# Designs tried in a protein design chat: VH-VL binders against q0atu2. Part 385

Target 1, 119 residues: q0atu2
Amino acid sequence: MLDKKARIRTSREYRNVFEKGKRLSGRFLIIYYVENALDNNRFGFITNKKIGMAVIRNRIKRQLRAIVREYQGQVKNKHDIVLVARAGIGKSSFEGMEKDYIAIMKKAGLFARNANKID
Short names: E, the ipSAE of ESMFold2; O, the ipSAE of OpenDDE; V2, 0.75 times the mean of E and O plus 0.25 times the DockQ between their complexes.

## First folded at step 17 (VH-VL)

Design yk43 (framework fv_ivicentamab_arm2; at its last look DockQ between E and O 0.74; V2 from the best seeds 0.80)
Fold by ESMFold2, look of step 18:
Structure yk43 (fold): chain C 119 residues (1-119), chain A 119 residues (1-119), chain B 110 residues (1-110)
Amino acid sequence: as target 1 above (119 residues)
Amino acid sequence: EVQLVESGGGLVQPGGSLRLSCAASGFTVSSNYMNWVRQAPGKGLEWVSIIYRRGSTEYADWAKGRFTISRDNSKNTLYLQMNSLRAEDTAVYYCAREGSSEWYYFDYWGQGTLVTVSS
Amino acid sequence: AYDMTQSPSTLSASVGDRVTITCQASQSIDSWLAWYQQKPGKAPKLLIHDASSLESGVPSRFKGSGSGTEFTLTISSLQPDDFATYYCQQWDEYSGQAYTFGGGTKVEIK
């Protein structure tokens, strides 16, 4: 589970990322990201009803949180990052989501220098 | 040096089965995303299947239920088991590696093995 | 599901010509596009990844450009070694077609 300090919690916080942040699309995910004024990262997760029913969307959110937690030590600090699940993610495997997360985070330049040697 | 060597192609009757092998050297199959891609005579490239680093798999819709991608990590070898073969499966079959630092792109290919399905 | 169209299907050119090959996705794929070269009887060879990033050892006369849905491969001065078939390639968001290739462009000597 991500710490409460590491979560984007309010609609205002989400809106700030969407309005001021950069956008990058991968196969299953879209990320929006912006530098924050904190000393830590914050993550937000959005699923759309086009993905499927609520049980599917909740499973996807849980899996994405697990992926983010696994790699959070490699993410450059001081960023608010919102992960938006694309419709096709509903039929993806955990590994498909994990691969895409790593790929888009690397392309966005959000992994620390040592992280680009992982993959 | 990275090398991929396919084998196991040949003549087979419709409804028959065939197992293709791809022996890898210069890298570890289980540490990479490995794919099968085919090319019918005189035609373009068509993706068949992927095996992810942790063992999850995806298949083209037309291959699902008939083809199985697998690997033997002790032999550093990728396999494609093909069942219920049809004339339309006649093609050169390539194994291909996704790049070690840039995923979603195939940086090394084998020379291919020809599968011919005819009566 | 995403479809790619690639044009032209065949292109006749002379050594020294500038040639341009076009690839179009039906939806935006950002810059997640590869270009491959394939000679008869041989496997494809990756030339360009991420729309414009040249692979090591690929001559600088090859240039990829574009993003979103429209992509081009340009060979600034065609050489004898460049007569081949070229393919673009993308990922697909939906399961069952993870990667899609363009139909190919055969570059032939005039």
Scores: ipSAE 0.840, ipTM 0.924, lowest interface PAE 0.6, mean pLDDT 91
Fold by ESMFold2-Fast, scan of step 17:
Structure yk43 (fold): chain C 119 residues (1-119), chain A 119 residues (1-119), chain B 110 residues (1-110)
Amino acid sequence: as target 1 above (119 residues)
Amino acid sequence: EVQLVESGGGLVQPGGSLRLSCAASGFTVSSNYMNWVRQAPGKGLEWVSIIYRRGSTEYADWAKGRFTISRDNSKNTLYLQMNSLRAEDTAVYYCAREGSSEWYYFDYWGQGTLVTVSS
Amino acid sequence: AYDMTQSPSTLSASVGDRVTITCQASQSIDSWLAWYQQKPGKAPKLLIHDASSLESGVPSRFKGSGSGTEFTLTISSLQPDDFATYYCQQWDEYSGQAYTFGGGTKVEIK
């Protein structure tokens, strides 16, 4: 579970990410992402009816929040990121979703490289 | 040096079973996404199955219920158990590793092992 | 499996020629495409990942380009070592078809 300050909740905030952000698709996820003026990252989650019944969509949202929480320490600070689940995600394993999230975040350059790392 | 060596191929009658092995060296199978890919004589490449780091699996639709991907971490070896074999399963079977940062792409392949399903 | 169309199926060329192979995805895959080279009797070898990123040790005459639905592998100044079959590869969002390969392009001597 992500705490409240790390969630994108309003329609206006979602629209800002869609309109100003970059888009990158993965196998099961599409992310939209933009730098924010805050001192923290915020995440939004979108699941539509093409994925399946409400029980499946709610499971997917819970699992995506768990994945985002697990890896939040690797995400570059000061970003608003919206995860949009693709139809195929409903038949994915938890590991399939996790793999896709990590792969797309790395491809987007959103997994942190920091100046404090010693070679 | 990364190496993958397949074994276990051979001639099998329709309806028979066969287990393929893929011995890995230079890396740890359980730390990577491992796949089986096949190629019928003179034809193109066809994905068969994947095993994820924590053991989740996916299969090509035509392989579901007949093929089982597994691994033995103590032997650093990947397996493909093939049951109810058909003439259409005749192919060279490759094990393939997905790259550590470049997931969804096969950076190392074994030499392949030929499976012939014929009376 | 469908969703990936590769052309041409066969290409005859001479050493020094510029060779172009195309792959089309039925839906946008951004840049999630790889190119492989396969010589007779051998396993495929990864040449390019993420549409345009050249693998270590692969000669610079190989170039990948494209994004979305259309992708191209170009071999400038074809060498004798380049006569082989080439395959593109993508993921598929649906379970039961995690990875899709193009049909292959055989580059052979004129």
Scores: ipSAE 0.843, ipTM 0.920, lowest interface PAE 0.6, mean pLDDT 91
Fold by OpenDDE, look of step 18:
Structure yk43 (fold): chain C 119 residues (1-119), chain A 119 residues (1-119), chain B 110 residues (1-110)
Amino acid sequence: as target 1 above (119 residues)
Amino acid sequence: EVQLVESGGGLVQPGGSLRLSCAASGFTVSSNYMNWVRQAPGKGLEWVSIIYRRGSTEYADWAKGRFTISRDNSKNTLYLQMNSLRAEDTAVYYCAREGSSEWYYFDYWGQGTLVTVSS
Amino acid sequence: AYDMTQSPSTLSASVGDRVTITCQASQSIDSWLAWYQQKPGKAPKLLIHDASSLESGVPSRFKGSGSGTEFTLTISSLQPDDFATYYCQQWDEYSGQAYTFGGGTKVEIK
């Protein structure tokens, strides 16, 4: 699990990201990202009913958290990042999600240089 | 120098099977997202399948159950097993790599191998 | 399904002409679009990715533009080496295939 410190938890925090952040869409994910005033990154996750049943949404959320955790050390600091799952993600593989995450994070310039896992 | 060389194409009867190979050099197949794309004579390009870096696979809906993408890491070679072949499967089959800077795009292609399905 | 409509299917032009090819997506794909060039008997060659980013070695006369659902490939001054078939390509979220190509545009000599 992601550390509580690394999670966006309040509606106000989410609104701030959506209102002030940049948006980038991938195949399975949309990310909203904005700089924060902290020394750490915070991640939020949005899975809506378009993805499917609650069981599916929960699975997707767990998988996204796992992906974020794995690459957390590669992300530039001081960012709030919200991952919004797109409707098609319900049929995606874990690696598909991972690929999409890496791709959009790279495009957003959010990965540190020399990150071995993203090549 | 990056190179992809397809082989294994030829004439096969309907219902037959064929295995295509794509020998890669200049990069590691298992470290990249590899794809098969085909092109019927005088027609456009059609995506067939992808194998992810961790080994997961994805197929076009029409290819599911008949086509299998795989790789041999020791040989740095990509494969496409084609079963229950049909006349409409007649095409030049290309192996294509997604570049690390061009994910979701194909930066290197082989010259293709022709598969002809005919009685 | 994310459809890709490419137009025109065939384009006759002369050396020096300005050529424009259009690719329309049924839904927004932001800038996730690539353009390829294919010559007879050859594999496709990536020209542009991310809608407007030229691949290394591609002449500057090639320009990709657009976002969302409308994209264009422009050749500012057609050269003899540019007579070929061009394809746009996108990822696909819903159609049951990861990638979709446009139908192609054959640029032939007038």
Scores: ipSAE 0.798, ipTM 0.923, lowest interface PAE 0.6, mean pLDDT 92
ESMFold2 (binder alone), look of step 18: mean pLDDT 89; pTM 0.926

Design yk44 (framework fv_ivicentamab_arm2; at its last look DockQ between E and O 0.73; V2 from the best seeds 0.83)
Fold by ESMFold2, look of step 18:
Structure yk44 (fold): chain C 119 residues (1-119), chain A 119 residues (1-119), chain B 110 residues (1-110)
Amino acid sequence: as target 1 above (119 residues)
Amino acid sequence: EVQLVESGGGLVQPGGSLRLSCAASGFTVSSNYMNWVRQAPGKGLEWVSIIYRRGSTEYADWAKGRFTISRDNSKNTLYLQMNSLRAEDTAVYYCAREGSSEWYYFDYWGQGTLVTVSS
Amino acid sequence: AYDMTQSPSTLSASVGDRVTITCQASQSIDSWLAWYQQKPGKAPKLLIHDASSLESGVPSRFKGSGSGTEFTLTISSLQPDDFATYYCQQWDEYSGTAYTFGGGTKVEIK
């Protein structure tokens, strides 16, 4: 699980990322990201009702948190990163989400080390 | 040297079955995202199925329930089991690798194997 | 499901001509677009990934451009080896189709 200091917590923090950050779309995810003034990264997750029922949305959030936790050691520090789940993610496998996360984070230049090292 | 060699195509009657093989060399099948893509005579390219590195799969809607992608890691070989074949399944079937550093793009393709479904 | 419109379907040109092929996605795909070349009886060959990144060994006369929904493949000076069919390709968000190809553009000798 992500610890509390690694979470984007407030509406103001989310708004800062959306307004000042860069945006990159993948197959299942959209990321918004911006440098922060902290010594660590923070992650936020957005799912909405278009994805499906609450059980599905909760599964998606849990899986995305697990993926982020798996690769957090390879992410460049000092970034706020919001993952927005796209509607098609509801029918994706864990591996489909994982592939997309790695692909978009690499394309964004947010990995400082080999993404496969943590596995 | 990366190589992909398909085999197992041929003439089959409607309702019949075939298993296609794709022997890989120069890389490890289970470390890559592997796909089947088909092309009907004189027509364009159509994605069939993917197997993810950890074994999850996705299928084109028209293939679900009839086609099964699999692999044998000890033989470094990808398979496509095709059941309940129909005339519209007549095509050249290619196995294709997603790029080792750039996913979502097919950097190596086999030569293809022809499947003809007719009475 | 994403639709991909590729045009023209056929293009007649001479050696030395500048040719332009377009693909339009029905929804934004950022720069996640590939271009392939295919000659009769052969497998497709990846030319360009990520909209504009040339694969190793692809001649610099090939140029990919665009992002979002509109993409272009340009051959600046057509050579005899370039007469082939060209396909664009993207991922698809949530249908039973992970990848979608354009309908193809056949580049023929005038």
Scores: ipSAE 0.836, ipTM 0.926, lowest interface PAE 0.6, mean pLDDT 91
Fold by OpenDDE, look of step 18:
Structure yk44 (fold): chain C 119 residues (1-119), chain A 119 residues (1-119), chain B 110 residues (1-110)
Amino acid sequence: as target 1 above (119 residues)
Amino acid sequence: EVQLVESGGGLVQPGGSLRLSCAASGFTVSSNYMNWVRQAPGKGLEWVSIIYRRGSTEYADWAKGRFTISRDNSKNTLYLQMNSLRAEDTAVYYCAREGSSEWYYFDYWGQGTLVTVSS
Amino acid sequence: AYDMTQSPSTLSASVGDRVTITCQASQSIDSWLAWYQQKPGKAPKLLIHDASSLESGVPSRFKGSGSGTEFTLTISSLQPDDFATYYCQQWDEYSGTAYTFGGGTKVEIK
């Protein structure tokens, strides 16, 4: 689980990201990102009913948190980042989600382009 | 220098099996997202399968259950096992590497190997 | 699965002509669109990725543009070496169809 200080928790915090942040769409994820005034990054996660049943949404949410946690140290600091799961993510593999996360984060300039996954 | 060389194509009867190989050089197969893409004679390109860096796989719906993508890290070689082949599987099969930054495009292709399914 | 409509299927042009090929996605793919060139008996060659980024070594007469659902490949001045078939390519949101190619555009001599 992500540390509480690394999580977007309030509706106001989410609204700020959506209103002031940039948007980038990947295959399975849409990210909204904006600089914050903190010394750390905060992440938010949105899964809605178009993904599937609650059990699926919860699974996806856990997997996304795991991905974010794994690469947290490689993301540029001082950002609020909201991950919105797209409809097709329900049938995606974990590695597929991971690949998409890395790709969109790199494209957004939040992740080093030369960073490689360590297997 | 990056190179991909497909082999294993040939004539096979309907219902038969064939295993294609793609020998890679200039980069490590297991460190990249590798794909098979086919092209029926006089037709367009059709994605077949992908193998992720940690070994997860994904297939086109029509390929599921009949095609298996794999790799041998020691040989730096990608494979496509094709079973229960049909006439409509007749095509040139290409192995293709995705962009080195985990982008959703193919930056290197082999020259392809022809698979002909005919009685 | 996402649909990818590429037009025209065939295009006759002369050397020096401005050529435009269009790809339309059924849903927004942001800028995740690539263009390839394929000559007879050869593998596809990547020309453009991320809708507008030229691959290394590709002549500047090739230009990719567009975002969302509408994309275009433009050859500002067609050269003899450009007569080929061109394909656009996108990802697909749904598993089981990771990538989709356009139907192709054959650029032939007028």
Scores: ipSAE 0.881, ipTM 0.942, lowest interface PAE 0.6, mean pLDDT 94
Fold by ESMFold2-Fast, scan of step 17:
Structure yk44 (fold): chain C 119 residues (1-119), chain A 119 residues (1-119), chain B 110 residues (1-110)
Amino acid sequence: as target 1 above (119 residues)
Amino acid sequence: EVQLVESGGGLVQPGGSLRLSCAASGFTVSSNYMNWVRQAPGKGLEWVSIIYRRGSTEYADWAKGRFTISRDNSKNTLYLQMNSLRAEDTAVYYCAREGSSEWYYFDYWGQGTLVTVSS
Amino acid sequence: AYDMTQSPSTLSASVGDRVTITCQASQSIDSWLAWYQQKPGKAPKLLIHDASSLESGVPSRFKGSGSGTEFTLTISSLQPDDFATYYCQQWDEYSGTAYTFGGGTKVEIK
């Protein structure tokens, strides 16, 4: 769903975000984020076994990518951002995940002020 | 400008039902995350339920199956349907709005409506 | 469910005193902590959100601080209007307990 250029691909790129980036936790998500030297944003997604079975983890990853794609126009350009899902996300609604994503992106200063499509 | 007014509380027998209303003015309930919070006499605050902007709902574990949060957008009113009431449900019930653009805290509260469950 | 311990449960103070109330979360919540004031027979009133962001119209003598697991509400010079019960509030990542409140701190006149 996200273009190849908008994806963090390699272990080296993930490591760079974790080591040089800032960290912010929300209710269901933790983000690590850092400015990049590119002309575009890149996103990474991490789901671990504490969330649940592979079926649940794959659903969460798919839904998070859909949320990121929907709001990509609101994200300040030139950032590498890694989303790490917390254990509780497995029982969250789609709206719960969406709310948390918007909340943490706004708190991090990565979103435009009117980033909510329901406004 | 922003106001929330609860109604519908009263004395009810164990096993009975009540429907609480929360009339909103100065903002639109469907554009906000709306919650119910209760407080037993002389006790602390306890979260009950949330309704999300697109209608997803979430409940305290003890409220699931007995309580239903809803809204009527045409009346700009939030509801809490309470069934199978127990003595432990005796409390003042507040409706509360999360912040208009930042969330996970309650910026406006109603004055509360008292529910007494007694034989 | 995340536990949240608020202390003290009761505090006696005089006008002009510096009052400190603490909340401890069992797991890190970064800065997602709000403080409320409640007077007898009234609804709670938001004082501070995001641990340290003072709500519009709230006197500057109220200050929130902390991050992670330990948070503090300080009233630098207690006024007569400040005798009330104070509550902290956090989210919880598990849906059955989405928001939790501290047990409350009653600030009484000495």
Scores: ipSAE 0.862, ipTM 0.934, lowest interface PAE 0.6, mean pLDDT 92
ESMFold2 (binder alone), look of step 18: mean pLDDT 89; pTM 0.921

Design yk45 (framework fv_ivicentamab_arm2)
Fold by ESMFold2-Fast, scan of step 17:
Structure yk45 (fold): chain C 119 residues (1-119), chain A 119 residues (1-119), chain B 110 residues (1-110)
Amino acid sequence: as target 1 above (119 residues)
Amino acid sequence: EVQLVESGGGLVQPGGSLRLSCAASGFTVSSNYMNWVRQAPGKGLEWVSIIYRRGSTEYADWAKGRFTISRDNSKNTLYLQMNSLRAEDTAVYYCAREGSSEWYYFDYWGQGTLVTVSS
Amino acid sequence: AYDMTQSPSTLSASVGDRVTITCQASQSIDSWLAWYQQKPGKAPKLLIHDASSLESGVPSRFKGSGSGTEFTLTISSLQPDDFATYYCQQWDEYSGEPYTFGGGTKVEIK
């Protein structure tokens, strides 16, 4: 579970990230990301019907939140980041999603040196 | 110096089994994402299997149920157990390590070991 | 599954020539593309990752470029050691396979 302060909540906030942010695709995830004027990071999560039924989408969303929470301390401060799950994410293991998240965050320049925390 | 040395290839009858080994030196197998990639004579490269840092595994669809990737951390060695071999499995098998920055590429490969499935 | 089309399949060249090899993906892969060199009887060797990042120890005559769906590997002045087969590689979202390779381009002596 992410803190309320660390979540993107409104349609207007999501729209801002999509309109002003950069986009980077990984194997299972797409991120949109932009610097914010706050003192913290905020995350949003989008899982659409192409992934599967609601039960599967809810599981994926929960697992992505767990991954983001685990690596939250390694993310450069003051960013709004939206994770969009790609259709193929249903074929991924938890480690596959985690690996993809770390890869895209490093490629985006959003991770610090100790980003490969696995415990 | 990073080195990967494969062994265990040879001639086998259709339906037979072989276990390939990949001895690693200069790095720790359990700290990396390790893969098997094969190449049929005169053909291109084809991915076979991956073992993730925490032990999750993934396989090419054609390899599922027949091939098993594993490792022995005390011996710093990667394995590929191949069962129910077919003529189409004839190939040089390489073990390959993934790069540490912006993953999804192979920075070091072994010399390969030839598996010939023939009657 | 993503298709990777590599062209040409074979290329004849002389020492000193400029050689260009192309890879096309059926869908955008941003810059998640690597290039490998393979000499006869030997394992592939990484040349370039992330479309344009040259691996340590690889000569500067090798350059990668492109993003999205079209990528190129250029050898600005071909040397005797460069006669080899070259492969591009990307991840695959839909096949369940982490990696997909192009068909290869054999650069042979004229």
Scores: ipSAE 0.591, ipTM 0.866, lowest interface PAE 1.9, mean pLDDT 88

Design yk46 (framework fv_ivicentamab_arm2)
Fold by ESMFold2-Fast, scan of step 17:
Structure yk46 (fold): chain C 119 residues (1-119), chain A 119 residues (1-119), chain B 110 residues (1-110)
Amino acid sequence: as target 1 above (119 residues)
Amino acid sequence: EVQLVESGGGLVQPGGSLRLSCAASGFTVSSNYMNWVRQAPGKGLEWVSIIYRRGSTEYADWAKGRFTISRDNSKNTLYLQMNSLRAEDTAVYYCAREGSSEWYYFDYWGQGTLVTVSS
Amino acid sequence: AYDMTQSPSTLSASVGDRVTITCQASQSIDSWLAWYQQKPGKAPKLLIHDASSLESGVPSRFKGSGSGTEFTLTISSLQPDDFATYYCQQWDEYSGETYTFGGGTKVEIK
């Protein structure tokens, strides 16, 4: 689980990320991201009906939070980042989701230079 | 230098089994995302399977239940165990490494090994 | 696959020609597209990754461009060594299970 201060909590904050942020799609994930005026990063997670039934969506959301927490130290500070799961994510392995997360964060320029865990 | 050398191809009858090997040099298989890609004679490329760094695996839908990707870290070798072979599995099988720091593309390929399934 | 179309399937050209090959995805893949060259009897060789990033050792006459759903590979001045089959590659967004290759474009002597 992520700390409360590391979570995007309000609909207004989600709207800000979607409207003003950049978008980048990966194989299983789409991220929307924008620099914030805080001294920390915040993450949001969206799993839609297109993924599958509630048990699958809840598993995916739990696994994405675990991945984000594992790599939170690699993420450039002062960003609001929303992860949206794509329809195909229900068929991925945990490592498939993890690989996609790392790939899109690196491509977006959001991972710190020479992060040891992703080398 | 980076090299991938496949072996184990040959003629096999329908319903038979075959194990392909891919010997790697110049890098460590367990530190990379490794894939098998095949090509039927005169046809295009078709992805078969991936093994992730920690050993999770994924397969093309048509390969699930019949093909198993694995590795032996002590031999730095990738394998593809193929069971219940069909005539349509006739192809050159390539092992391929994904980019070492960026992913979802194949930066090195082996020479390929031909598998012919016929009676 | 249903989400990747490569055109043309065959292209006849002369040395010195500018050659353009196109890949069309059914939905946006941003820049997650690679281009490969394959000569008869040989393994594919990576030319370009992430739509436009030229692989080291690949001649500068090869250029990738595009993002979203339409991508092109351009060879600005075709050389004898460039007669080959070219493939684009991306993931399968709908299934999430596979890496998908285009159908290939054979560049042959005119």
Scores: ipSAE 0.468, ipTM 0.859, lowest interface PAE 2.5, mean pLDDT 88

Design yk47 (framework fv_ivicentamab_arm2)
Fold by ESMFold2-Fast, scan of step 17:
Structure yk47 (fold): chain C 119 residues (1-119), chain A 119 residues (1-119), chain B 110 residues (1-110)
Amino acid sequence: as target 1 above (119 residues)
Amino acid sequence: EVQLVESGGGLVQPGGSLRLSCAASGFTVSSNYMNWVRQAPGKGLEWVSIIYRRGSTEYADWAKGRFTISRDNSKNTLYLQMNSLRAEDTAVYYCAREGSSEWYYFDYWGQGTLVTVSS
Amino acid sequence: AYDMTQSPSTLSASVGDRVTITCQASQSIDSWLAWYQQKPGKAPKLLIHDASSLESGVPSRFKGSGSGTEFTLTISSLQPDDFATYYCQQWDEYSGEVYTFGGGTKVEIK
């Protein structure tokens, strides 16, 4: 789980990221990202019915938040980032999602080079 | 520095089994995403299987239930166990490492080992 | 499932020619495309990843371009060492085939 301070909460904040941000897609995730004027990063998560039933969508959201939380220290500070899950993520493994997240964050220039290390 | 050496190929009868090995040097197999890719004589490249860093695996639909990807971390070796072999499995089998800078591409390949399935 | 269409299947060229190979993805893959070179009896060799990033040690005459669904590999001045088969490669969003390769383009002597 992420702290409430690290979450994008309002429709106005989401709209800002979509309107001013850059877009990058990976295998299972699309990110929209923009630098903010805060002291911290904020994340938003979007899942839709094409992924599967509510049970599956809730599992995906929970696992994505866990992945984002685990790699928080690797993310360049002062960014608002929205993760949009693609339909194919519903049948993905945890490792498939983790790999895709790290890959897109590195490609976007938001991660340190050594972000490909795991404990 | 980085080397991948396949072995274990040969002639087998339809319905038979064979285990391929891929000995790695210059890097650690368990710290990378490892794949098997095959190529039938005179044909193109076809993806077979992947093993993720934490041990999750995925297979081409046609390989599922017949092929098993695994590794031995103490020997730094990747394996492909092939069961219920068919004539259409005749191919050169390559092991391939995914690029460490940006994943979803293969930066190093072995020389390949030929598997011939014939009566 | 994503398809990858590579064209032409065979191309005849002379040393010094400009050669262009095209790959089309059935759905957008942003810039997640790699190019490989394969010589007879040898393993494929990585040339380009992320559509346009030249692999270390690959000559600058090789150039990758494109994004979304259409990608090209260009060899600006073909050398004798470049007669080979070339393949593009992408990921697939859906299960059953994590990676997809193009059908290949054989660049042969005219």
Scores: ipSAE 0.815, ipTM 0.909, lowest interface PAE 0.7, mean pLDDT 91

